# Designs tried in a protein design chat: VH-VL binders against q0aze0. Part 85

Target 1, 268 residues: q0aze0
Amino acid sequence: MKIILVNNRFKENTEKKAQEIAGQLSALNVEVIIDNGLDEPYAGTVDFIMVLGGDGTMLRAARRYGQRAIPVLGVNMGTVGFLSNIEINELAEYLPLILREEYSLEARMMLEVAVFQQQSLLTRVFCLNELLLRSNSPRMLSFALEISGQKLEPYRGDGLIVSTTTGSTAYSLSAGGPIADPQLDAFIVTPVASHIINKRPLVVSPEREISLHLLEEREAIIGIDGQIKMDFGAENRVLIKRAPHPLLMVNLKAKPFFTSIDRSLQRQ
Key: E = the ipSAE of ESMFold2; O = the ipSAE of OpenDDE; V2 = 0.75 times the mean of E and O plus 0.25 times the DockQ between their complexes.

## First folded at step 4 (VH-VL)

Design e1 (framework fv_inotuzumab; at its last look DockQ between E and O 0.60; V2 from the best seeds 0.00; counts 0 for: pae E 5.1 > 2)
Fold by ESMFold2, look of step 6:
Structure e1 (fold): chain C 268 residues (1-268), chain A 123 residues (1-123), chain B 112 residues (1-112)
Amino acid sequence: as target 1 above (268 residues)
Amino acid sequence: EVQLVQSGAEVKKPGASVKVSCKASGYTFTSYAIHWVRQAPGQGLEWIGGINTYTGDTTYRRKFQGRVTMTADTSTSTVYMELSSLRSEDTAVYYCARDESYYDYLSGTFDYWGQGTLVTVSS
Amino acid sequence: DVQVTQSPSSLSASVGDRVTITCRSSQSLVYSEGNTYLSWYLHKPGKAPQLLIYDVSNRFSGVPDRFSGSGSGTDFTLTISSLQPEDFATYYCLQATHFPLTFGQGTKVEIK
């Protein structure tokens, strides 16, 4: 069995814990790969992914491995987030179940994001929470949103968020979007500081294709999960659709989403 | 308008501690990390560490590990940096700065800075 | 620690001059998931540092067009195409691809 341990390169505690777990697993003849984000994702066959850290570390794991249909377990290393399942001090208790593959899986929709310059594909990435289009200057953007080829009235404002339901409690929420049940599949389209009064957040079928482009030359950025940033100009277009595979989150311990909302929102 | 306003200058004796505050306004506090950077007289800029204001998690440069503590108070949108066991070499201007990254990623894009706090360590 | 070395340490120039400052990293600053995390800052005595360039070449909002950044891998350049009186300052590059974050030692641009 081969397991990837994903940690945060800026958190020495997660690095030390990853080494400890790797040692324990190696003693059980389990092969372990440690991924701190600096090297290319491991390309070989892997049976399980363990994320040691917070929601941001899970987001990186999802982008790197989410399309490979590998079970991913979030292990909380201190501060409770939305994407962890067990605490680090519980890992020894649950390890036998992990090794015997005695757990259930919860599917979480991901976005597939393709960025073009004219007709040429520049990059294609996946994300778990959101794509952000934002102004990179004090000036507002004027941009077009198309949903399955249907052009909406032009947007004017600081930008736009296209989020999954999992991302509904992240940047989308801060921008005025709704909290969505992460078991639903949908796009949530949330304007950022819109100066067009009738631009409300939209909830959109996951079967739609969403396209964005600027209507005039401005300095703009595309952000992915708050962790990847790309320049975006009038020659660019981004296409967003449901990713081919959801993230498969391991469920070892029941985690009530709705009763945790108030506690998690207190951080906002 | 994004602003980071720091507490005033401090004079300390060797061995003491100092706690510098950095109050944020004009943006969603928990959406951005805060870092601390210092400049000693005649020296360049030196990164001390940072705090994720969403989780409270910290990352410190190793030379400061064990002497520095950073905390965030979301109710007042304020971060604090406490530096203990002060030495004369700690005499510097201390800056807080906002990192554009979200979640637990640190991109080192320090877009807005506090005005600086002079800490003087002398006998 | 990744060392970031700026060249020159200081220079003397006149208003209107073209100025080039280099920043060399001891290791590649390419991050496989995203951007190259190299930024440039301007710092005047008694003032806070100011962001000029992020992710190698992206000009921060409000920064004049005379500032530009370029480079890749380990070698990076800040160019000021025509110095203005307000540009006399110390310039720093910062790498954030590797822990810990490290600044270059600074380049002081002085009036001739």
Scores: ipSAE 0.283, ipTM 0.687, lowest interface PAE 5.1, mean pLDDT 87
Fold by OpenDDE, look of step 6:
Structure e1 (fold): chain C 268 residues (1-268), chain A 123 residues (1-123), chain B 112 residues (1-112)
Amino acid sequence: as target 1 above (268 residues)
Amino acid sequence: EVQLVQSGAEVKKPGASVKVSCKASGYTFTSYAIHWVRQAPGQGLEWIGGINTYTGDTTYRRKFQGRVTMTADTSTSTVYMELSSLRSEDTAVYYCARDESYYDYLSGTFDYWGQGTLVTVSS
Amino acid sequence: DVQVTQSPSSLSASVGDRVTITCRSSQSLVYSEGNTYLSWYLHKPGKAPQLLIYDVSNRFSGVPDRFSGSGSGTDFTLTISSLQPEDFATYYCLQATHFPLTFGQGTKVEIK
């Protein structure tokens, strides 16, 4: 068995714990690779990914490995969030189940985000939460939204969020988007400070494609899961699709989503 | 407008403790972490540590571990840095600085700074 | 700890001059997805530091076009294309890829 441990560079204790866990696993004849983000993602085959940290760390892991259909376990280390399944102090208890592959999997839809410069592809990424288009100035953006070839009325506002149902409890929620059941597959399209006061968020089928581009020369930024940022101008376009593979989240411990919403969102 | 307003200058004896405050306004408090940086006379900038206002997690430079405590009060949008067992070498201007955060992720870019707080440690 | 060394430590220049400051790290500052957490700050006595450049080459809001950043891996450069009177100050680079966060020792730009 081969396992990747993903930790958080800004949480020293996660690195330390990763080393400790690696030692324990090695003693059990499990091969371990630690991913602290400083190296390229491991290209070889692995059987399991363990994320040590919070939701941000999980998002990074999902972007790096989610397309590979590898079971991913979130191990919370003292933070509040939606993406961890067990606590670090519970790991010892569940480790035998992990090694025997006695767990269930929950498939979470991811986004495929492609950013173009005219007709050339600049970058393509898979992400678990959302794509954000926002103004890089105090002025509003004017941008076009197209859904499966259907052109909507131009948007005017600070920006737009395209989120998965997993991401519905993230930035989309802060922008006034709905909370979505993570067992659903759908796009959540949430306007950010729209000029139209009653502009409503859209729930869109995962079978559709979403396109965005600016209608005027204005400086904007594309954000992915709050961790990747890139300039976005009038010559750029973004295409958003459902990723071909979902993230396979390991479920060792039942976590009722709806009963946990209030507690998990209280700090926001 | 984004503002970080720090508490006033402090004069302390060796061995005492000092607690500096940093009040944030003009933005969503829990969407940004706060770091502390100091500058001793004739020296450069030195990172002390940071606090994630959303998760409550703290990270300190090793040399300050055991002496520094950072806390955040979301109700007042204020971050505090307490430094104990003060030494003459701790005499410096202390700055708080904002860093964009997303859950437990930090960008490591300090886009807005407080005006600074002079802490003088003398016998 | 990752060492960050700026060069030069100080320089004298005139208004209109092109000024170049270099920052070298002891380790690569490249992180996940190619992100590089290197930023530049301007600091004047009695004032708070100000962000100039983030992520190697992005100008912060309100920063004049005469400021630019470049580099990759371990070598980074801040360039002022035409020095202005308000630009005389001490400049610092900051790496945030590695724990602990570390500043360069600073570069003082003085009037010639």
Scores: ipSAE 0.622, ipTM 0.866, lowest interface PAE 0.8, mean pLDDT 93
Fold by ESMFold2-Fast, scan of step 4:
Structure e1 (fold): chain C 268 residues (1-268), chain A 123 residues (1-123), chain B 112 residues (1-112)
Amino acid sequence: as target 1 above (268 residues)
Amino acid sequence: EVQLVQSGAEVKKPGASVKVSCKASGYTFTSYAIHWVRQAPGQGLEWIGGINTYTGDTTYRRKFQGRVTMTADTSTSTVYMELSSLRSEDTAVYYCARDESYYDYLSGTFDYWGQGTLVTVSS
Amino acid sequence: DVQVTQSPSSLSASVGDRVTITCRSSQSLVYSEGNTYLSWYLHKPGKAPQLLIYDVSNRFSGVPDRFSGSGSGTDFTLTISSLQPEDFATYYCLQATHFPLTFGQGTKVEIK
């Protein structure tokens, strides 16, 4: 068995913990690859991915490996998040189940984001939560949104979020978007500080193609899962589609989504 | 508008501890981590560590491990840095600075800073 | 720890001059997702440091157009195209790709 351990670059103790877990797994004849995000994603065959960190670390793992149809387990290093399933102090208890493949999988849709300069593809990335288009200056943006070739009236404001249902509790929620059942496949399109009062979040089929471009030259950024930033100008266009494969999340322990989100919202 | 306001200057004897506060306003407190950076007289900037205000997780530069503790109070939007077993070489201006976070991810960019707190350690 | 070295340590300049400051890291700061976590700060005595440039080349909101950043891998440059009176300060680069976060030693830009 070959397992990738994904850890956070900003937390020294996760490197030490990753090494400890790697040693433990090696003693059980498991080959371990440690991914701290600095190198290219591991290209070889892998049986399982263990993410040592919070939801942010899981998002990085999903961007790097989510399209490979490999089980991914979130192991929280402290704070209980929406994407973690077990805590680090529970790992020893659940390790035999992992090695015997005694767990269930939950499929989570992902976005495929393609950024163009004129007619040329600049980059293609995948993400689990959302794409954010935002102004990088105090000036509001003027931009065009098309859904499956249907051109909407121009948007004016600070930006727009295109989210998965998993991402409904992230930036989209903060901008006034709905909370969505992550078992559903849908895009959630949420305006950020729109000048037009009647612009509402849209929930659309994941079979739709969504495209965005600026109508005026402005300093703007495209953000992916809050972690990758790319300059976006009037010469750029972004195309958003459902990714070919969902992320396969491991369930070792019941974690009811609705009671978890309800408790989190009541504590705010 | 975004503002980070730190507590006032402190004078301490060697071996004492100091606790500096950094009160945030004008933004969503838990969307940004707070880091601490110091500058000793005639020296450059030195990163001490940071606290993720959403998760409560802390990270410290090794040389301060065991002497520094960072805490966050979300009800008052305030971060504290306590440094114990003070030495003369800890004399410095201490700054807090915010760093955009996304769960446990940190951008590593310090976009707004507090005004600084002078801590003098002398006998 | 990744070492970050600035050049020069100090320079003397006049208003209107083009100023170039270099930051060199002992290891690559390139992150596999296209990001390089290198930022530049302006610091004046008695004042808080200010962000100028983030992610190598992105100007922070409100920072004048005369400031620009460039570079890749281990070599990075901050350029001030036409120095203004308020620009006499010490400049620092910060790398945040590798733990622990490390600042350069600073470059002091003094009046000629």
Scores: ipSAE 0.715, ipTM 0.868, lowest interface PAE 1.4, mean pLDDT 90
OpenDDE, second read of step 5: ipSAE 0.510; ipTM 0.833
ESMFold2 (binder alone), look of step 6: mean pLDDT 91; pTM 0.944

Design e10 (framework fv_inotuzumab)
Fold by ESMFold2-Fast, scan of step 4:
Structure e10 (fold): chain C 268 residues (1-268), chain A 124 residues (1-124), chain B 112 residues (1-112)
Amino acid sequence: as target 1 above (268 residues)
Amino acid sequence: EVQLVQSGAEVKKPGASVKVSCKASGYTFTSYAIHWVRQAPGQGLEWIGGINTYTGDTTYRRKFQGRVTMTADTSTSTVYMELSSLRSEDTAVYYCARDSEFYDYSSGLYFDYWGQGTLVTVSS
Amino acid sequence: DVQVTQSPSSLSASVGDRVTITCRSSQSLVYSEGNTYLSWYLHKPGKAPQLLIYDVSNRFSGVPDRFSGSGSGTDFTLTISSLQPEDFATYYCLQATHFPLTFGQGTKVEIK
């Protein structure tokens, strides 16, 4: 068995914890690869991915490994979040189940984001939460949104979020989007500070293709899961569709999503 | 709305300890790490370390290891930094600062909100 | 430790001037996905530092658009397109890719 341990060495003192867990797994005849984000993703085949940290670390793991159809377990190191399943102090209890492959998997859709300059593909990335198109200055954007060949009336505002249902509690929530059941597959399209009356969030089939481009020259960026940033200008176009593979999230214990989000909103 | 409010100035003798507080308000305390940064007179900014406010897990710059202790009290939304075996070189303004990770679900580190600073003077 | 060097250490400028500050790291700050953990701060005597730019080129909320960041790998730049009276301050870059976190030594922007 080969496991990748994903951690962030600057947060939660996780480097030493990753080494301790790697030692325990090696004693059980498990090969361990540690990924702290500084090197390229491990290119070999692996059986399981264990993420030590918060939601940010899980998002990085999803972008690096989510398209490989490998089980991914979020192990919370103490920061409140939505993407972990067990706490670090519970790991020893659940480790035998992990090694025996006695767990269920929950599929979470991902986005495929392709950025073009003119007709040339500039980059292709995958993400678990969202793509954010945002003005990089105090000036609002004017941009076009097209859904499966249907051209909507132009948008004017600070930007737009195209989110998975998993991402409904991330940037989309902050921008006034709906809270979505993560068991649903859908795109959520949420305007950011729109100047057009009645520009509402849209909930769209994940089979649809979404495209965005600027209608005038502005300083803009696209952000992927809050972690990758790209300049976006009038000569650029972005195409968003369902990624070929969902992220396979490991379920070792029941996590009541709606009660958790309700509690989180009361704390704010 | 986000605020970090630090305790007042302190004067200590060499060899003493100082404990500086940083009280957070306007956000979910346990969702963001708090770091400490100092500036000695005529010098630049120096990172000391940080604390995960939910677990209490800490990371310290090597030169402070063994002298610095960071703790978090979730009931009062307050982080403390205690520095022991004080030397004249520890005279500085000490700042707490919020790590941005969960503000935007970023894996990057940057300090979005800062406390007002606490002057610690070490003199005999 | 990763060394972060700012240049110049100080400069004199007038209101309306274009000001450029550079930050160079001894090692690449690129994370494998192209992310680069480099931020810029403004610091005035008697006040706390304030975030200006994060992740190389993202402007923090409320920061005027005269401030911009650019760069990649080991070389980074903060630009103030038209200096205002409130911009006379010391500027610091921070690298957060490598442990420990390290600040540049600062660049003081003084009135001519």
Scores: ipSAE 0.012, ipTM 0.523, lowest interface PAE 8.1, mean pLDDT 86

Design e11 (framework fv_inotuzumab; at its last look DockQ between E and O 0.01; V2 from the best seeds 0.00; counts 0 for: pae E 7.4 > 2, placed apart)
Fold by ESMFold2, look of step 6:
Structure e11 (fold): chain C 268 residues (1-268), chain A 121 residues (1-121), chain B 112 residues (1-112)
Amino acid sequence: as target 1 above (268 residues)
Amino acid sequence: EVQLVQSGAEVKKPGASVKVSCKASGYTFTSYAIHWVRQAPGQGLEWIGGINTYTGDTTYRRKFQGRVTMTADTSTSTVYMELSSLRSEDTAVYYCARTEYFDWGDYVDYWGQGTLVTVSS
Amino acid sequence: DVQVTQSPSSLSASVGDRVTITCRSSQSLVYSEGNTYLSWYLHKPGKAPQLLIYDVSNRFSGVPDRFSGSGSGTDFTLTISSLQPEDFATYYCLQATHFPLTFGQGTKVEIK
């Protein structure tokens, strides 16, 4: 059995704990790969991914491994978030269940984001929470949104967020978008400081394709899960689709979304 | 009109604590993290640590671990840095600075005006 | 910690001169999945530092065309093509690929 342990390169205690857990698993003849984000993602086959840290560490794991249909367990290391399932001090208790594969899986929709220059693909990335288009200057953007070829009236403002339902409690919420049940598959399209008074957030079928491009020469940025940044200009277009595979989140403990929502939002 | 406005200069005795504030305006507070950087007299810039206002996570340079605490108050869009057990070598100008991404390792774009902390007997 | 060393530590120059400052890292600054987190800052006494260049070579909004950045891996350069009176300052590079974040020691650009 081969497990990836994902940790946060900026937190020493996740590095220490990852090494400790790797030693314990090796003693049980489990092969362990540690991923702290500095090396390329492990390319070989693995059976399970354990994320040691908060939501940010989970977002990186989802981008790196989410399309491989591998179970991913979030292990909380101190900061309450939306994506952890168990606490670090409970891991020894749950480890037998993990090794016997006695857990359920919750599917979470991901975005596939393709950025083009004219007709040439520059990059393709996957994300769990959101794509952000925003201005990279004091000036507003003027940009076009197309949904399955249907061109909406132009947007003017600081930018736009296209999120999953999982991402509805992240940047989208801060920008005025709705909280969505993460078990739904949908896009949530949330304007950022729109100058156009009637631009409301949109909830869009996951079968749609979303396209964005600038209508004026401006310096803009595409952000992915608040962790990847790409320059975006008038020569670029981005296409957003549902990713081929959802993130498969391991569920060992019940973590009811609705009854805990206020505590989970304390970060905002 | 992104702006980071810091609290005023402070004079402290050795062994005391200082708490410096950094109030953000002109942008969505929880969309950016805040780093703290200091410059001692005649020295270069030194990173102290940072706080991710989106997750609440903190990270501190090892030499400050155990003496520094960073917090954020989203209701006032203000980040605080508290440094305890002050010594004379902690005399410095302390800056807050904004970073675009919560997964550390980007650049800082806007800086506060700086807060002089003087530690003397 | 990753050490970044600037060269020269100081220099004297006249308005109109071409100025080159180097920053050498003890480790590669390439982050997996694409970016190299090396940035350049300008700092005048009594003022906040100002971002000039991010991700090695990208000028920050409002930064004049005379500033450019280049380099890869461990070796990086800030170039000021024609020095202006407002450019006399101390310049710092910052690496943000590795924990902890580390600045170069600074390069003071003074009037000759």
Scores: ipSAE 0.025, ipTM 0.592, lowest interface PAE 7.4, mean pLDDT 86
Fold by OpenDDE, second read of step 5:
Structure e11 (fold): chain C 268 residues (1-268), chain A 121 residues (1-121), chain B 112 residues (1-112)
Amino acid sequence: as target 1 above (268 residues)
Amino acid sequence: EVQLVQSGAEVKKPGASVKVSCKASGYTFTSYAIHWVRQAPGQGLEWIGGINTYTGDTTYRRKFQGRVTMTADTSTSTVYMELSSLRSEDTAVYYCARTEYFDWGDYVDYWGQGTLVTVSS
Amino acid sequence: DVQVTQSPSSLSASVGDRVTITCRSSQSLVYSEGNTYLSWYLHKPGKAPQLLIYDVSNRFSGVPDRFSGSGSGTDFTLTISSLQPEDFATYYCLQATHFPLTFGQGTKVEIK
């Protein structure tokens, strides 16, 4: 068995823990790779991904490795979030199950986000939570939203979020989006401070494609999972689709989503 | 649903020109490039060229340069391929095909139903 | 031009059989960013071709799990784990890393 440990390079405690766990796994004849902010994702074949940290670390791990269809376990290290399955102090208890592959998997839809300059691809990213389009100035944006070629009325506002159901409890929620069942595959399209007060979030089939572009020459920003940022202008377009592969999240410990929503949200 | 609908079958004489249309629907027209591929009887698929539907820029296979012209009408979401100086060897089913981007090539995710062009004296 | 050699040209198989088709390119299909633009298509007479696999190993939406793609660099494989009646058709690989785009010669999968 070969395991990748993904930790937060900006948190020393996660690095130390990763080293400790690596030692333990090595003693059990498990090959371990530590991704402590490697420049490039580890290119070798692995059997299991363990994420040490909070939701942010999980999001990064998902972007880096999610397309490989590898089981990903979130191990929380003192943070509040939705993406961790067990606590770090529980790892020793569940380690035998991991090694015996006695766990269930939950498939979480990811976004495929492609940013273009006209019809030239600038970047393509898979992400677990959301794509954010927002103004880079105090002025509102005017932008076009198309869903499967259907042109909606122009949007005016601070921006727009396209989120997975997993991401529904992230920034989309703060913007007034609905909480979605993580087991459901869907896009959630949430306006950010729309000029139209009654502009409502949309729940869109994962089979559809979403296209965004600015209707005016104004500077905007694309944000992905709150971690990737890039400039976005009138010549740019975003195409959002369902990723070809879901993230395979490991369920070692039952976490009832709906019963824990209130508790989790109150802590944020 | 993404659809590419092509014009009907054509019969032409050698030396004539043919213009095939490809109407796109179900997606943002200017966000995807359109390419043309043909299949002669008993032969495989052959790439002819492509067009950037946003800018109108085209790229053609060297074999067809000087004889092929691709154009895009954004108002009707339609791409056209015109092939001139037709020869018997141009007898084929012609397909339009969609790609996500124009530069550096891409995979084709959707195809038209094909248009039979017959060149005979 | 990049040449893509597809093999075999034809094969006979029965329902339930494992089928393997290969494509070899004359040069690497790895793009500078690490992407490999090799895709597989199914084509039936009188119908539009259909995308099966893109970027070597990604199944297109709606494509059954029995279809899989693998390979790297210059050697690529399409595998049908258990051939179904609707799978009898001609298959093509396409390289789109380099212009001009080039197809393999095709593989006709016929009923045995």
Scores: ipSAE 0.600, ipTM 0.846, lowest interface PAE 0.8, mean pLDDT 93
Fold by ESMFold2-Fast, scan of step 4:
Order: structure tokens, then C-alpha cells, then sequence
Structure e11 (fold): chain C 268 residues (1-268), chain A 121 residues (1-121), chain B 112 residues (1-112)
């Protein structure tokens, strides 16, 4: 059995903790690869991915490995969040179940984001929460949104979010989007500070293709899961569609979505 | 308008502790992390650590571990940095600074005005 | 820790001059996802530092176009194409790819 341990490079002790866990797993005849984000994603075949950290670390793991149809377990290292399933102090208790593959899987849709310059593909990335288009200057953007070839009236404002249902509680929520059950597959399209009063969040089929481009030369960026930034100008176009594979999240214990979001809303 | 407003100057004796505040306004407090950076007289900028304002989770540079504590109060949109066992070498201007996104390791955009901490006997 | 070294430590210049400041890291600052977390800041005594350039070459909002950043891997430069009176300051680079975050020692730009 081969397991990837994904950890956070900004926690001094997480690599030491990952090494400790790797030692324990090696004693059980498990091969371990440690991924702290600095190197390219491990290219070999693996059986399981264990994420040691908070939601941010899980988002990175989902981008790197989510399309491989491999079980991914979030192990919380003392932070609150939505994407972990067990706490680090519970790992020893659940490890035998992991090794015997005695757990359920929850499928979470992902986005496929393709950024073009003219006719050329510049990059393709996958993400679990959202793509954000936003202005990188005090000037508001003017941009075009197409949904499955249907051209909407131009948008004017600070930007736009295209979110998965998992991402409905992240930036989309802050911008006025709906809370969606992550068991549902849908895109949520939420405008950011639109100057056009009638622009409302849209909930659309995950089979649709969404494209964005600027109507005026502006300094803008594309943000992926709040972690990756890419420059976006009038020569660029972005195409968003459902990723080929969902993220397969390991469920070892009940963690009800609705009580988690209710708790989060009490903090704001 | 994004603002980070820090508490006023402090004079402390060696061995004492100091607690500096950084009050945020003009943005959603829990969507950004806060870093602390200091500058000793005649020296450059030195990163101390940071705090995730949503989770309260902290990251500290090794040389300050055991002496520094960062906390966040969501109800007042305020981050605190407490430095204990003060030495003369801790005399510095201390800045809080905001980092965009929920992850550390990007860049810092908006800075507080700075708090001078003087450690002398 | 990743060491970040700026060159020169100080320079004297006149208004209108082109100024170039170099920042060198002991390890590559390229993150696996293609981002390079290197930023530049302007600092004046008695004032807070100000972000000028982030992710090597992106000018922060409101920063004049005379400021530009370039570089890759371990070698980075900040260029001021035509120095203005308000540009006499100390400049710092910051790497945020590796823990802990480390600043260069600073480059003081003084009036000639």
C-alpha cells in the first residue's frame, strides 16, 4: 500500500509530524510519500491520500491529486474547517480501518479551469471550491459571461465567482451566493459588487460550459481556491466546466454539513 | 477603506512582556491572515509569525517560539501579539500586515502604522 | 532558512536616474504550481512599509508604472525607470515560498 501525506509548509512541526506518521505507517508495511507542496505532484500510483492540516491543505491536495480517483482523508491538525473528517489525535484509532479500506466515500464535484491566450491554451487547473475573476486595480471590470454559448448582458463590477457546491460556503457565500448541499452537483455563479442591480447569483447545471473574457483592457486576476493567482487581460479567455472526476473524500465518522455551516455563520 | 490601526508605543524593562494590538477595518476580518514583522534600530525587516484570523491557528519563526503568542478576537476584529521575556534586542518597531487569501505564503498588502517597543532598564 | 541577499546595500542617485536593485535567494523560489512568491516593498522612516510589486512582476494597485519587477528562480530585480523625489527610501524584497518568510537586508536609495 502506498499513501501520500500532504502537509502545510508554513507549520514548523507538520513535516516532523508527517515523518512520525510515515514511520508508523512504514512499520505496518505501508510506503509513504510526503508532499509539502514545494515539489511537483507525485507521479506514481498511490492507494490513499492523507491530508494533515486545515481546509487550505485539503484544497491543495484536491488540485494536485483529486482527478486520480484516489480516496482522500482530511486529518485536522487543530484548526476548524469544513473539509477534514477526523482529528490528528484520532488517527491511531482509525488507522486500522484505513488500512483495511473500511470506510465510505463521498464524491465532491470539481471545476476544470482552462485559461487561453488568443487560441493557445496557457494552463489547465482543477479546483474544489471556486474560480474568482477580480479587478487588480481600483477600476471596475467590464466582462462577458457565456453559459453554454448563451451570451449574457455585459457585467460591470468588481468581478465574478464560479463555484462548486462545496465552494458555496467559501467566497461565493461572502459575495451573496446561496448555501448549497455539497451532495448536489451544480455551478454557482455569483457576481462580486456588480454595478448592475439585477445581476443575481445563478445556479446552473454542471454539464454547462462557462466562459469569461474582458470587454475592456484592465488589470485583472483569476484566483483559484484563494491560493493560485493568474494574470488575466483582454487577450485572455477562461473556460470552466465540470472536471472529469470528483474528489473522493473519505468518511470515517459523521460530520454533518448543516451543523458545520450553522456554526460558521454564528462566527460572522 | 482597508485600515490596520495599532496600539501606542510601549516602554518595558528586561524580562517583562508586551502585548501589541492591531485593529482591522474596511474588510471581512476572517478572510485574511495577519502577519507580524519588526524592525530593530539600524536593522532590516524581520518576520515574526502570523495568525489565521478565522481558525486562530498560528505560525511562528523558530527564534520566537516559546516567547511569542498571537491571538485574534473576531468580535472586535483585533489581532494581538504578545512577546515575553523581553531583552534589549527586542527594541524595535512592530508592524502588523495583512495577507490576502486563506493561505499563508503569498505577499503582505496593507500594513499597520507600527508600534515602537523600547526595552531598557 | 532561505537566505535573501540584496545588492547593493546602498546607492546614491539623482532625480531622473534609472535605479536597479537585485535580490538573490539561496534556493529557488518557484512553487510547484508555477507561482514565485517574491515581493518588493518601499519603506521610509516613521512610516509603514508599502507593497510595490508582488509575485515577481505584478505592480500593486496605485503603484506608479516607473516601478517594475523581473527575474526567475533565484535572481530578481526591481527597476525604477526614472527616480522621483518621493522614491528616496529603503527597498526590501520578501520571499514567501519557504518557511520562514525572509526579507532581504534592504537597499537604501539616497539622494546624490
Amino acid sequence: as target 1 above (268 residues)
Amino acid sequence: EVQLVQSGAEVKKPGASVKVSCKASGYTFTSYAIHWVRQAPGQGLEWIGGINTYTGDTTYRRKFQGRVTMTADTSTSTVYMELSSLRSEDTAVYYCARTEYFDWGDYVDYWGQGTLVTVSS
Amino acid sequence: DVQVTQSPSSLSASVGDRVTITCRSSQSLVYSEGNTYLSWYLHKPGKAPQLLIYDVSNRFSGVPDRFSGSGSGTDFTLTISSLQPEDFATYYCLQATHFPLTFGQGTKVEIK
Scores: ipSAE 0.314, ipTM 0.694, lowest interface PAE 4.2, mean pLDDT 88
ESMFold2 (binder alone), look of step 6: mean pLDDT 91; pTM 0.933
OpenDDE, look of step 6: ipSAE 0.500; ipTM 0.818

